# VH-VL binders against Spectrin beta chain, non-erythrocytic 5 (SPTBN5), part 33

Target 1, 109 residues: Spectrin beta chain, non-erythrocytic 5 (SPTBN5), of Homo sapiens (Human) (q9nrc6r3533to3641)
Amino acid sequence: TPTMEGSLEFKQHLLPGGRQPSSSSWDSCRGNLQGSSLSLFLDERMAAEKVASIALLDLTGARCERLRGRHGRKHTFSLRLTSGAEILFAAPSEEQAESWWRALGSTAA
Key: E = the ipSAE of ESMFold2; O = the ipSAE of OpenDDE; V2 = 0.75 times the mean of E and O plus 0.25 times the DockQ between their complexes.

## First folded at step 25 (VH-VL; framework fv_anetumab)

Design J1 (from F3 with heavy chain E105S; at its last fold request DockQ between E and O 0.83; V2 from the best seeds 0.00; counts 0 for: unsure alone 74.4 < 75)
Fold by OpenDDE, fold request of step 26:
Structure J1 (fold): chain C 109 residues (1-109), chain A 122 residues (1-122), chain B 111 residues (1-111)
Amino acid sequence: as target 1 above (109 residues)
Amino acid sequence: QVELVQSGAEVKKPGESLKISCKGSGYSFTSYWIGWVRQAPGKGLEWMGIIYPGYDRTRYSPSFQGQVTISADKSISTAYLQWSSLKASDTAMYYCAKLYYDFWSGWAFDIWGQGTLVTVSS
Amino acid sequence: DIALTQPASVSGSPGQSITISCTGTSSNIGAGYDVSWYQQHPGKAPKLMIYEVSNRPSGVSNRFSGSKSGNTASLTISGLQAEDEADYYCSSYTRTSLPFVFGGGTKLTVL
């Protein structure tokens, strides 16, 4: 069971159904990967206590790809859900981005 | 129906303490953030802070950090805003508001209390 | 810091369409921040009219619509009615960042 936790920035690229979002900025969060679920939290404390997650993403059938610096951030990767939604993520370092990409890739598979 | 009911108007003097309340009903009080917004007479809206009543998580606007205390009693679905020592400049209408959030739709204050007028004068 | 600028006042006659602007910067609205709009009648609490730039809550008239372009978000009110006379506030924010910021407000007068 893959697990990972760390700071991330995220940006909505496509909404469920593949629709364009009306607004989309790079927003900071704490990511927590548990099995086939990625939870996003406002901060590390809330993530640690699993309190008030702002997103519970089902990774079943999802695809994760490295972006290598596209969309105004370095150390980026994208997550495409079966719903058609696509979320872009940015990690604090290249090493962390690689770790997230591998972890999410293995989970989605 | 979702509703926020605030305590009545207050008339205070500088230096006095005050605690006003906001009671929620019609929804899971502990599952949504609730915020406080100040509106000085004839002025605009100012975000003060928010609280997640289920876990007593609070976040303040930098302008109000250390100036007020936001708390909640989830047993009675009530949020509070309090001052230890009021100033004349605290004279304003204070609104509590429920914060809607959806990952795909963002934030919004979708339900508002009727407001509590606080008047501070010598 | 986030700053949102609104015109102090706008006016229109019944039946007309008016637009209220909310101008930010390339660091907020221009960066893709979310935008909401609130209506406030004298002596009343604000009411959510638009969220997520262009979404309308249930019960809000379809005469109200929202959009954005560049660093500016806009609230358009079509078929202006007397009851629309009120103050309107925009707000911009991200999915996770605080504080929430309100514009200075715009007084809409129906002539």
Scores: ipSAE 0.747, ipTM 0.912, lowest interface PAE 0.7, mean pLDDT 93
Fold by ESMFold2, look of step 25:
Structure J1 (fold): chain C 109 residues (1-109), chain A 122 residues (1-122), chain B 111 residues (1-111)
Amino acid sequence: as target 1 above (109 residues)
Amino acid sequence: QVELVQSGAEVKKPGESLKISCKGSGYSFTSYWIGWVRQAPGKGLEWMGIIYPGYDRTRYSPSFQGQVTISADKSISTAYLQWSSLKASDTAMYYCAKLYYDFWSGWAFDIWGQGTLVTVSS
Amino acid sequence: DIALTQPASVSGSPGQSITISCTGTSSNIGAGYDVSWYQQHPGKAPKLMIYEVSNRPSGVSNRFSGSKSGNTASLTISGLQAEDEADYYCSSYTRTSLPFVFGGGTKLTVL
């Protein structure tokens, strides 16, 4: 079973190597945290079957930070990977954002 | 090496059914989305829909929802576009295309089939 | 809504640079949506020229470049050659929306 799962929005802030993306927008996904990995899927059905993930993110050494509603969404946090990439996430509620932040912080440590 | 080969041209009458094909080779067919794109004579490109053959997952453009059926047979690495009742306005060139996807670098139709001309006339 | 506007035609002489625009809205390109560009010669299938706004696939000449500002993406072709005469289509999407629309196309004429 996953440590945490649920609906998220995400936005690429930095690419691997710390580079600025040519374009970036908020997109919807279903997140699934298991072990040291966060998987993102297009929807709940594909997430349940673990099929065609849109991302598989290694959280080893990652940093997770609450953003207090920056970047045009309210319930936000960021995830900075050791690759230098940074992804912003928005949860459906403040309670879910806190739950994600705590789960990701525990995993990344 | 990576190729999409489409079925040959079709001449049909209104009300007839039709199923055209797109066979993939040189890659893992079940691991990539295949899209269908229409181009009416002298007109631009219109995205119709997309299928992930490994999960039989489809998504349609609102303009084509209910107008066509997209399917795949993974055992023969083939995607299909199908009409139950053709109209004269279905006369067009139809392309299939393989979707390249990477989370960090984006999406694009990187490999295209040669096209299938469908002519519907009385 | 979700329409991408391209000029119907553009022309240039051999050796010149030209730019083809693809204008959306603050709800798509202006909101950070990705853009790709396709070239189509008469009677041929489209060919991917630019993806992720400005990236060239291997085998595409560095004479082709892409950019985006505000609600508008641009394809620039430098050092125009006769074989560049073709139709050009933009497409805009997000990671989860898939290719959702093509622009109306631009006929490039090399004079």
Scores: ipSAE 0.556, ipTM 0.846, lowest interface PAE 1.4, mean pLDDT 88
ESMFold2 (binder alone), look of step 25: mean pLDDT 88; pTM 0.919
OpenDDE, look of step 25: ipSAE 0.731; ipTM 0.911
ESMFold2, fold request of step 26: ipSAE 0.418, 0.481, 0.479; ipTM 0.784, 0.812, 0.810
ESMFold2 (binder alone), fold request of step 26: mean pLDDT 88, 87, 89; pTM 0.915, 0.908, 0.922
OpenDDE, fold request of step 26: ipSAE 0.741, 0.745; ipTM 0.911, 0.914

Design J2 (from J1 with heavy chain A108S I111S; at its last fold request DockQ between E and O 0.79; V2 from the best seeds 0.00; counts 0 for: pae E 2.03 > 2)
Fold by OpenDDE, fold request of step 26:
Structure J2 (fold): chain C 109 residues (1-109), chain A 122 residues (1-122), chain B 111 residues (1-111)
Amino acid sequence: as target 1 above (109 residues)
Amino acid sequence: QVELVQSGAEVKKPGESLKISCKGSGYSFTSYWIGWVRQAPGKGLEWMGIIYPGYDRTRYSPSFQGQVTISADKSISTAYLQWSSLKASDTAMYYCAKLYYDFWSGWSFDSWGQGTLVTVSS
Amino acid sequence: DIALTQPASVSGSPGQSITISCTGTSSNIGAGYDVSWYQQHPGKAPKLMIYEVSNRPSGVSNRFSGSKSGNTASLTISGLQAEDEADYYCSSYTRTSLPFVFGGGTKLTVL
């Protein structure tokens, strides 16, 4: 079972159902991938304690793709959920983005 | 129904300490953030900070960091705002408010207490 | 610090539609920050009227609507009623960025 933990920025691109969000900014978080679930936290401390996650994303049937220099951030990838929701992510480095993409891809498969 | 009931008005002198309270009911107190908002007489709203009572996690506005302490007693569903040494400039109405959060909908103060008036004068 | 600018006051007659603006910058509202609106009657606590720019909580009249364009969010009140006379505050935030920022407030007078 793939696991990942680290700093990310995220941006909501599509809401469940495929609708455009009214507001969408690049927000910092701590990501924690466990099995088929990606949890997002406000900071590293909350992530470590698994306290008050701001998102719990079910990756079952999800699709993850690398983005090529779009949306005003480097080292980006997108996560499309079966709900129709799509979230963009940015990692601190190209290496981390690749690692996240592979981990999420293997989980979604 | 969600209800937040705050402690009564306070009249204090500069240098005195103070702790006011906000009791929540009608919802799971430990499952939602609760915040404090200041409103000086005739002025606007100022966000002070929030606490997650389930785990006693706090976040402060930079303007209020180190100036006040936010805490909670989940056994009685009560949040607190306290000062170690009041100043005249602390004179204001203080509201507690329940925060709702959803990843897809964001944050909102969906329930408010009635407010606690704090007057600090020599 | 981030500042949200609101007009000090607006006025309208019963039955009219009025709009209250909340102007930020390209680094907040223009960057995709969320916006909420609160109503406050004299001597009362604020009440949530709009969240996530345009969503209305249950129990809030459909006369209240929210929108945004560029760096400005707007609260529109249609079919103005005497009871709408109050102060209105906008607030802007992100999913993970705290603090919340309030606008300076707008006093709405119903003539």
Scores: ipSAE 0.798, ipTM 0.927, lowest interface PAE 0.7, mean pLDDT 94
Fold by ESMFold2, look of step 25:
Structure J2 (fold): chain C 109 residues (1-109), chain A 122 residues (1-122), chain B 111 residues (1-111)
Amino acid sequence: as target 1 above (109 residues)
Amino acid sequence: QVELVQSGAEVKKPGESLKISCKGSGYSFTSYWIGWVRQAPGKGLEWMGIIYPGYDRTRYSPSFQGQVTISADKSISTAYLQWSSLKASDTAMYYCAKLYYDFWSGWSFDSWGQGTLVTVSS
Amino acid sequence: DIALTQPASVSGSPGQSITISCTGTSSNIGAGYDVSWYQQHPGKAPKLMIYEVSNRPSGVSNRFSGSKSGNTASLTISGLQAEDEADYYCSSYTRTSLPFVFGGGTKLTVL
């Protein structure tokens, strides 16, 4: 019953408080958007069973922007949280990036 | 206070089976990954694999896939490393370690057991 | 492993600063992968000294510092003390990558 789910790559751009991370890289995950929460998981099986999420992100007040291939990846968008953190995401296709952008826009405050 | 207590040293013959243990306390055992790290005599550290006890999910280093079995019994907060048939080359110190994870700061082995020395000789 | 290269040995006198290198490739450390450092005294378990490239856990002396440039991470120990004599290992990984890689280790001798 999730609003949106699928494979993503992500990269931490800003930490909470708007601070630059000491180290950051693109990594793979499975995203699951349900309600105002975006959960990230290591693989498809853990995502399906909702076990051991690697992130649980509160999207209340968050802002989502299409980046259209910035930062060395295609099909990208960014998610800015009210904490000041910012995560970059890359979807497998432009269609999926648009779907994520629309779904995230409908759940932001 | 996080503590990982490992089972005692083992002296074995080639071909014997072995299961060594790592008991965690002072934290929610089912909420953290536990890893196993090997150190052959006079050699460096080698990551072997990890388990998430809350879901019994394991992941192995390619070098150790099929060579050992990692398991856990969450009812007694204990992780295990086991061999079905030991070789002389399995002689090493074996550590368990708790993985700290935070999305914003990443992974680290932040708490280590005292080690279990396994000696395999005739 | 092949991915992370450390010098086999380094030495220094008490009071000096010493740096231990950990060199990977443009596909790991050079691509922004995370780095941790561990200290191991003889017969003891490893101890986490640095995580997230440059952060110290609580209880680790500020004489230990970490940095990264290009494909190389560095551990610097200032004000070298006899108790710093130990083996030092780097480790590298991503936020979601679970194959951890350790460097071959560096024996630090305090003269």
Scores: ipSAE 0.474, ipTM 0.789, lowest interface PAE 1.5, mean pLDDT 87
ESMFold2 (binder alone), look of step 25: mean pLDDT 88; pTM 0.911
OpenDDE, look of step 25: ipSAE 0.766; ipTM 0.920
ESMFold2, fold request of step 26: ipSAE 0.196, 0.401, 0.334; ipTM 0.633, 0.769, 0.751
ESMFold2 (binder alone), fold request of step 26: mean pLDDT 88, 88, 88; pTM 0.911, 0.912, 0.907
OpenDDE, fold request of step 26: ipSAE 0.777, 0.797; ipTM 0.918, 0.927

Design J3 (from J1 with light chain L98F; at its last look DockQ between E and O 0.37; V2 from the best seeds 0.53)
Fold by OpenDDE, look of step 25:
Structure J3 (fold): chain C 109 residues (1-109), chain A 122 residues (1-122), chain B 111 residues (1-111)
Amino acid sequence: as target 1 above (109 residues)
Amino acid sequence: QVELVQSGAEVKKPGESLKISCKGSGYSFTSYWIGWVRQAPGKGLEWMGIIYPGYDRTRYSPSFQGQVTISADKSISTAYLQWSSLKASDTAMYYCAKLYYDFWSGWAFDIWGQGTLVTVSS
Amino acid sequence: DIALTQPASVSGSPGQSITISCTGTSSNIGAGYDVSWYQQHPGKAPKLMIYEVSNRPSGVSNRFSGSKSGNTASLTISGLQAEDEADYYCSSYTRTSFPFVFGGGTKLTVL
């Protein structure tokens, strides 16, 4: 099972059900991919301790696509969940974005 | 029923120390952030800081960093706000509030304590 | 840092609709930050009325609604009632970052 951890920015694009969010900005988090679950944390310490995650995303049936610099950030990719929710992510580098995309893609498949 | 109950009003003199409390009930105290908000007489709300009682994670507003100490005792579901040396300008109503968070809905102070009035005068 | 500007006061007659504005900048509300609204009656603790710009908590009257346009968030109270007389505060924040900055507050008077 794929695993990955690193700093990310995220932006909600669609809410569950495919609804548009009333507000959405690029926010910083720490992502932790374990199996078919992506956990988001407020900071590296909380991620390391695996405590108080702000999100636990089930990747089953999810789709991940590279965005290649859309939405005001570089090194971006999108994650579409079966719930209809879509989250945009931005990695610190192109290499990391590619790694996340591959890892999430393989997990969702 | 989710509830936050704060300690009683305080009358202090400048230079004295003080520790007020906020006890949570009706929910998992260790699973939600709890914050402190100051309101000077006739003034607006000021965010002071928050704590995650489960792991004693604390974050302060820049304006209150180093001015107060926020802590918690999870064994009795109680959060604290304390001063080492009060000033007259610390006179205010102090509220504790439960910080709701949902990844899809964001943050909000959904439950508030009744407030603790702190009066500091010579 | 976030700076939010509210009118000092607004007033309306029973049955009318009034709107309270909360103006930020392109760096906060305009950047997509969340907005919440709180109601505070004299001598009472604040009460959450709106979160995430337009969501209403359970138990809050549907007379209260929230919206946002550009750098300004708005709280609208329809069918104004005497009990609505209170101070109202907006707050803006990001999903993972602090601080939770409050607006200066607006005193609503029901004539």
Scores: ipSAE 0.754, ipTM 0.915, lowest interface PAE 0.7, mean pLDDT 93
Fold by ESMFold2, look of step 25:
Structure J3 (fold): chain C 109 residues (1-109), chain A 122 residues (1-122), chain B 111 residues (1-111)
Amino acid sequence: as target 1 above (109 residues)
Amino acid sequence: QVELVQSGAEVKKPGESLKISCKGSGYSFTSYWIGWVRQAPGKGLEWMGIIYPGYDRTRYSPSFQGQVTISADKSISTAYLQWSSLKASDTAMYYCAKLYYDFWSGWAFDIWGQGTLVTVSS
Amino acid sequence: DIALTQPASVSGSPGQSITISCTGTSSNIGAGYDVSWYQQHPGKAPKLMIYEVSNRPSGVSNRFSGSKSGNTASLTISGLQAEDEADYYCSSYTRTSFPFVFGGGTKLTVL
């Protein structure tokens, strides 16, 4: 059973090494936090079946910060990985953004 | 060895239906997207759409949305491209291709089928 | 909404280096869109030559290299050989969706 799961939107802000990505578009996913890993899936059905993951992210040493709704979304937070990559997330509500922030902060390191 | 093998050439009349195939082997067919690309005689490449066979999820180029149907049968590792009513302008070579994917570096068509020539004339 | 412009043709002699350009805009290639390049001989399927702007798949000669600057991606072929005569297509796309766009293609003639 995951520590946290739910619907998110995400946007690649920085690539590994701190490089700019080719596109800044927001996309929808289903997030699944388990152990020190965050898995992203295209939707809830694919997450349940563990099919076609968008990403499997190692959170060791990562930083998670709440944002003030920049980049065209509300209820946002960022996840900065030790690789230098940074992903922005948007939750469906402020309460869920806080829950993700707490869960990710407790899991990182 | 990763391989995509397409069905043979087709000669059709306007208004007829058609379903062409693309069979994958040498890899986990359900774990990769398959794209379809059109090339009209003497013309360039045009992306038509893609499918993820493991979940039957499709996405179409806006130019081809509603014009063709992309599907797959994962039990026989085969993707399909279908027309309900062919037009003379559908005369082209059609390729299927497997998508390479990395979350950070993006997408490319790394393995291509040999192509299926579709000729539509009366 | 991405449009990619390639020269219709380029030519070179054996042993020369030549460059094929692929020009987009500041809202696509200039904004960091990834670029791939495909080679197509007559009657054959396209072959992936370059992905992620400058990476070569296994089995592609190191005579092929890719780069990007501003709104333009470039494919460079060094030590030109007769078998390099083909059509070359650039392609670009967003990381978060699947709208692939191909350039119009460039016919390379080896003199």
Scores: ipSAE 0.416, ipTM 0.741, lowest interface PAE 1.7, mean pLDDT 86
ESMFold2 (binder alone), look of step 25: mean pLDDT 88; pTM 0.916

Design J4 (from J1 with heavy chain D56E; at its last look DockQ between E and O 0.91; V2 from the best seeds 0.00; counts 0 for: unsure alone 74.999 < 75)
Fold by ESMFold2, look of step 25:
Structure J4 (fold): chain C 109 residues (1-109), chain A 122 residues (1-122), chain B 111 residues (1-111)
Amino acid sequence: as target 1 above (109 residues)
Amino acid sequence: QVELVQSGAEVKKPGESLKISCKGSGYSFTSYWIGWVRQAPGKGLEWMGIIYPGYERTRYSPSFQGQVTISADKSISTAYLQWSSLKASDTAMYYCAKLYYDFWSGWAFDIWGQGTLVTVSS
Amino acid sequence: DIALTQPASVSGSPGQSITISCTGTSSNIGAGYDVSWYQQHPGKAPKLMIYEVSNRPSGVSNRFSGSKSGNTASLTISGLQAEDEADYYCSSYTRTSLPFVFGGGTKLTVL
């Protein structure tokens, strides 16, 4: 599976079990895709050192969809995990959103 | 038992340096952020900054950036807060606290040290 | 100035239910930022009572509950007891921003 990395914003849409989060806002992170695992980090330095990840997401069986600017951001896509959780992502550009979608689609399928 | 044990109270004069400590035990010290919180006499809590000891990554509150140094020595599971030149206005109680984090449920300071009283007077 | 406003004091009698408010803005609490609550007895370190708006840590009495509506988070204490007399602080943050903001604190007096 391809390696992919870059700056992202994310927003928790659904928690595991499909539950609504008590609070949800867009947050910044650095994403790193290795195999079928997507790691999120606070910044580039922590991502490079692979320390203190804020999330480690298993993409096995996940669904990835392009959202094309819904939810208050422009270059967006979503990940629906087998746990029932759903996370929205926004990339800095449409080109990067498409790249993420393609990389995640080949992994999640 | 997860514990944070801070160094004892300090009585200092303006212009002196000081380094106070916070030793963690009962958990993986290098795997959790440690925060520092100030409480001036009779006042509320003020967040000063945090450190990730396993990497010694720090972030400071804008109010304290450049005013103090936060550091850690992971070989002895200890975080530090230090001043190069104390002011009378640095008189306060200083707490360290361990940061709980879960991606789905958020951040919180779940374990606190007992506090270190720093008194700066002539 | 603090960005989170709490009443300076509240009071109640044993057995009553009281609520402590924590008001931010549409750019923080109203924008979906998380909220935590801390209890501090005189001369003691703060203790975490509520995180993620409404979650109770293990060992915290179910008399303590949290909620959020609009720009305001609330801590509710039911069945008020003498040992609840303390200062209470709210705090707000985001997942990737680690600057924490504390409210000014609320002194709860049990009459």
Scores: ipSAE 0.515, ipTM 0.826, lowest interface PAE 1.5, mean pLDDT 88
Fold by OpenDDE, look of step 25:
Structure J4 (fold): chain C 109 residues (1-109), chain A 122 residues (1-122), chain B 111 residues (1-111)
Amino acid sequence: as target 1 above (109 residues)
Amino acid sequence: QVELVQSGAEVKKPGESLKISCKGSGYSFTSYWIGWVRQAPGKGLEWMGIIYPGYERTRYSPSFQGQVTISADKSISTAYLQWSSLKASDTAMYYCAKLYYDFWSGWAFDIWGQGTLVTVSS
Amino acid sequence: DIALTQPASVSGSPGQSITISCTGTSSNIGAGYDVSWYQQHPGKAPKLMIYEVSNRPSGVSNRFSGSKSGNTASLTISGLQAEDEADYYCSSYTRTSLPFVFGGGTKLTVL
């Protein structure tokens, strides 16, 4: 099972059910991918201890797509969940974005 | 029923130390952030800081960093706000509030304590 | 911190609809930050009325609604009632970043 951890920015694009969010900004988090689950944490320390995650995203049936040069951030990719929710992510580098895209792609398959 | 009950009003002198409390009930105290908010007489609300009682993680407002200490005793579902040396300017109503958080809905102070009035005067 | 600006006071007659504005900047509300609203009666603790710009908690009257346009969030109270007389505070925040910022508050008087 794929694993990955690193700093990310995220922006909600669609809520579950495919509805538009009332507000949407780029927020910072720490992502932790374990198998088919992506956990988001407020900071690296909380991520390391695996405590108080702010989100636990089930990647089963999800789709991940690279978003090159879109949405006001570099090194972006989108994650579409079976719930209809879509989250945009931005990695600190192109290399990391590619790694996340590959990792999420394989676990979501 | 979710409830936050705060300790009683305090009358103190400058230089004295103080520790006020906020006891939660009706929910998993260790699973939600709890914050402290100051309201000076006739003034607005000021966020002071938050704590995650389950792991005693704290985050302070820059304005209150180093000025107060926020702690919690999860064994009795109680959060604390304390000063080592009070000033007259610390005179205010202090509220504790439970933070609701959902990844899809964001933050909100959904449950509030009744407030603790702290009066500091010579 | 970037301040949120609210009018000091607003007033309306029973049955009317009034709106309280909360103006931020392109760096907070305009950047897509969330907004919440709190009601505070004299001598009482604040009460959550709106969260995430427009969501209403259970138990809050449907007379209260929230919206946002540009750098300004708005709280609208329809069918104004005497019990609505209170102070109202907006707050803006990001999903993961602190601090929480409160507006200066608006005193609503029901004539």
Scores: ipSAE 0.736, ipTM 0.911, lowest interface PAE 0.7, mean pLDDT 93
ESMFold2 (binder alone), look of step 25: mean pLDDT 88; pTM 0.918

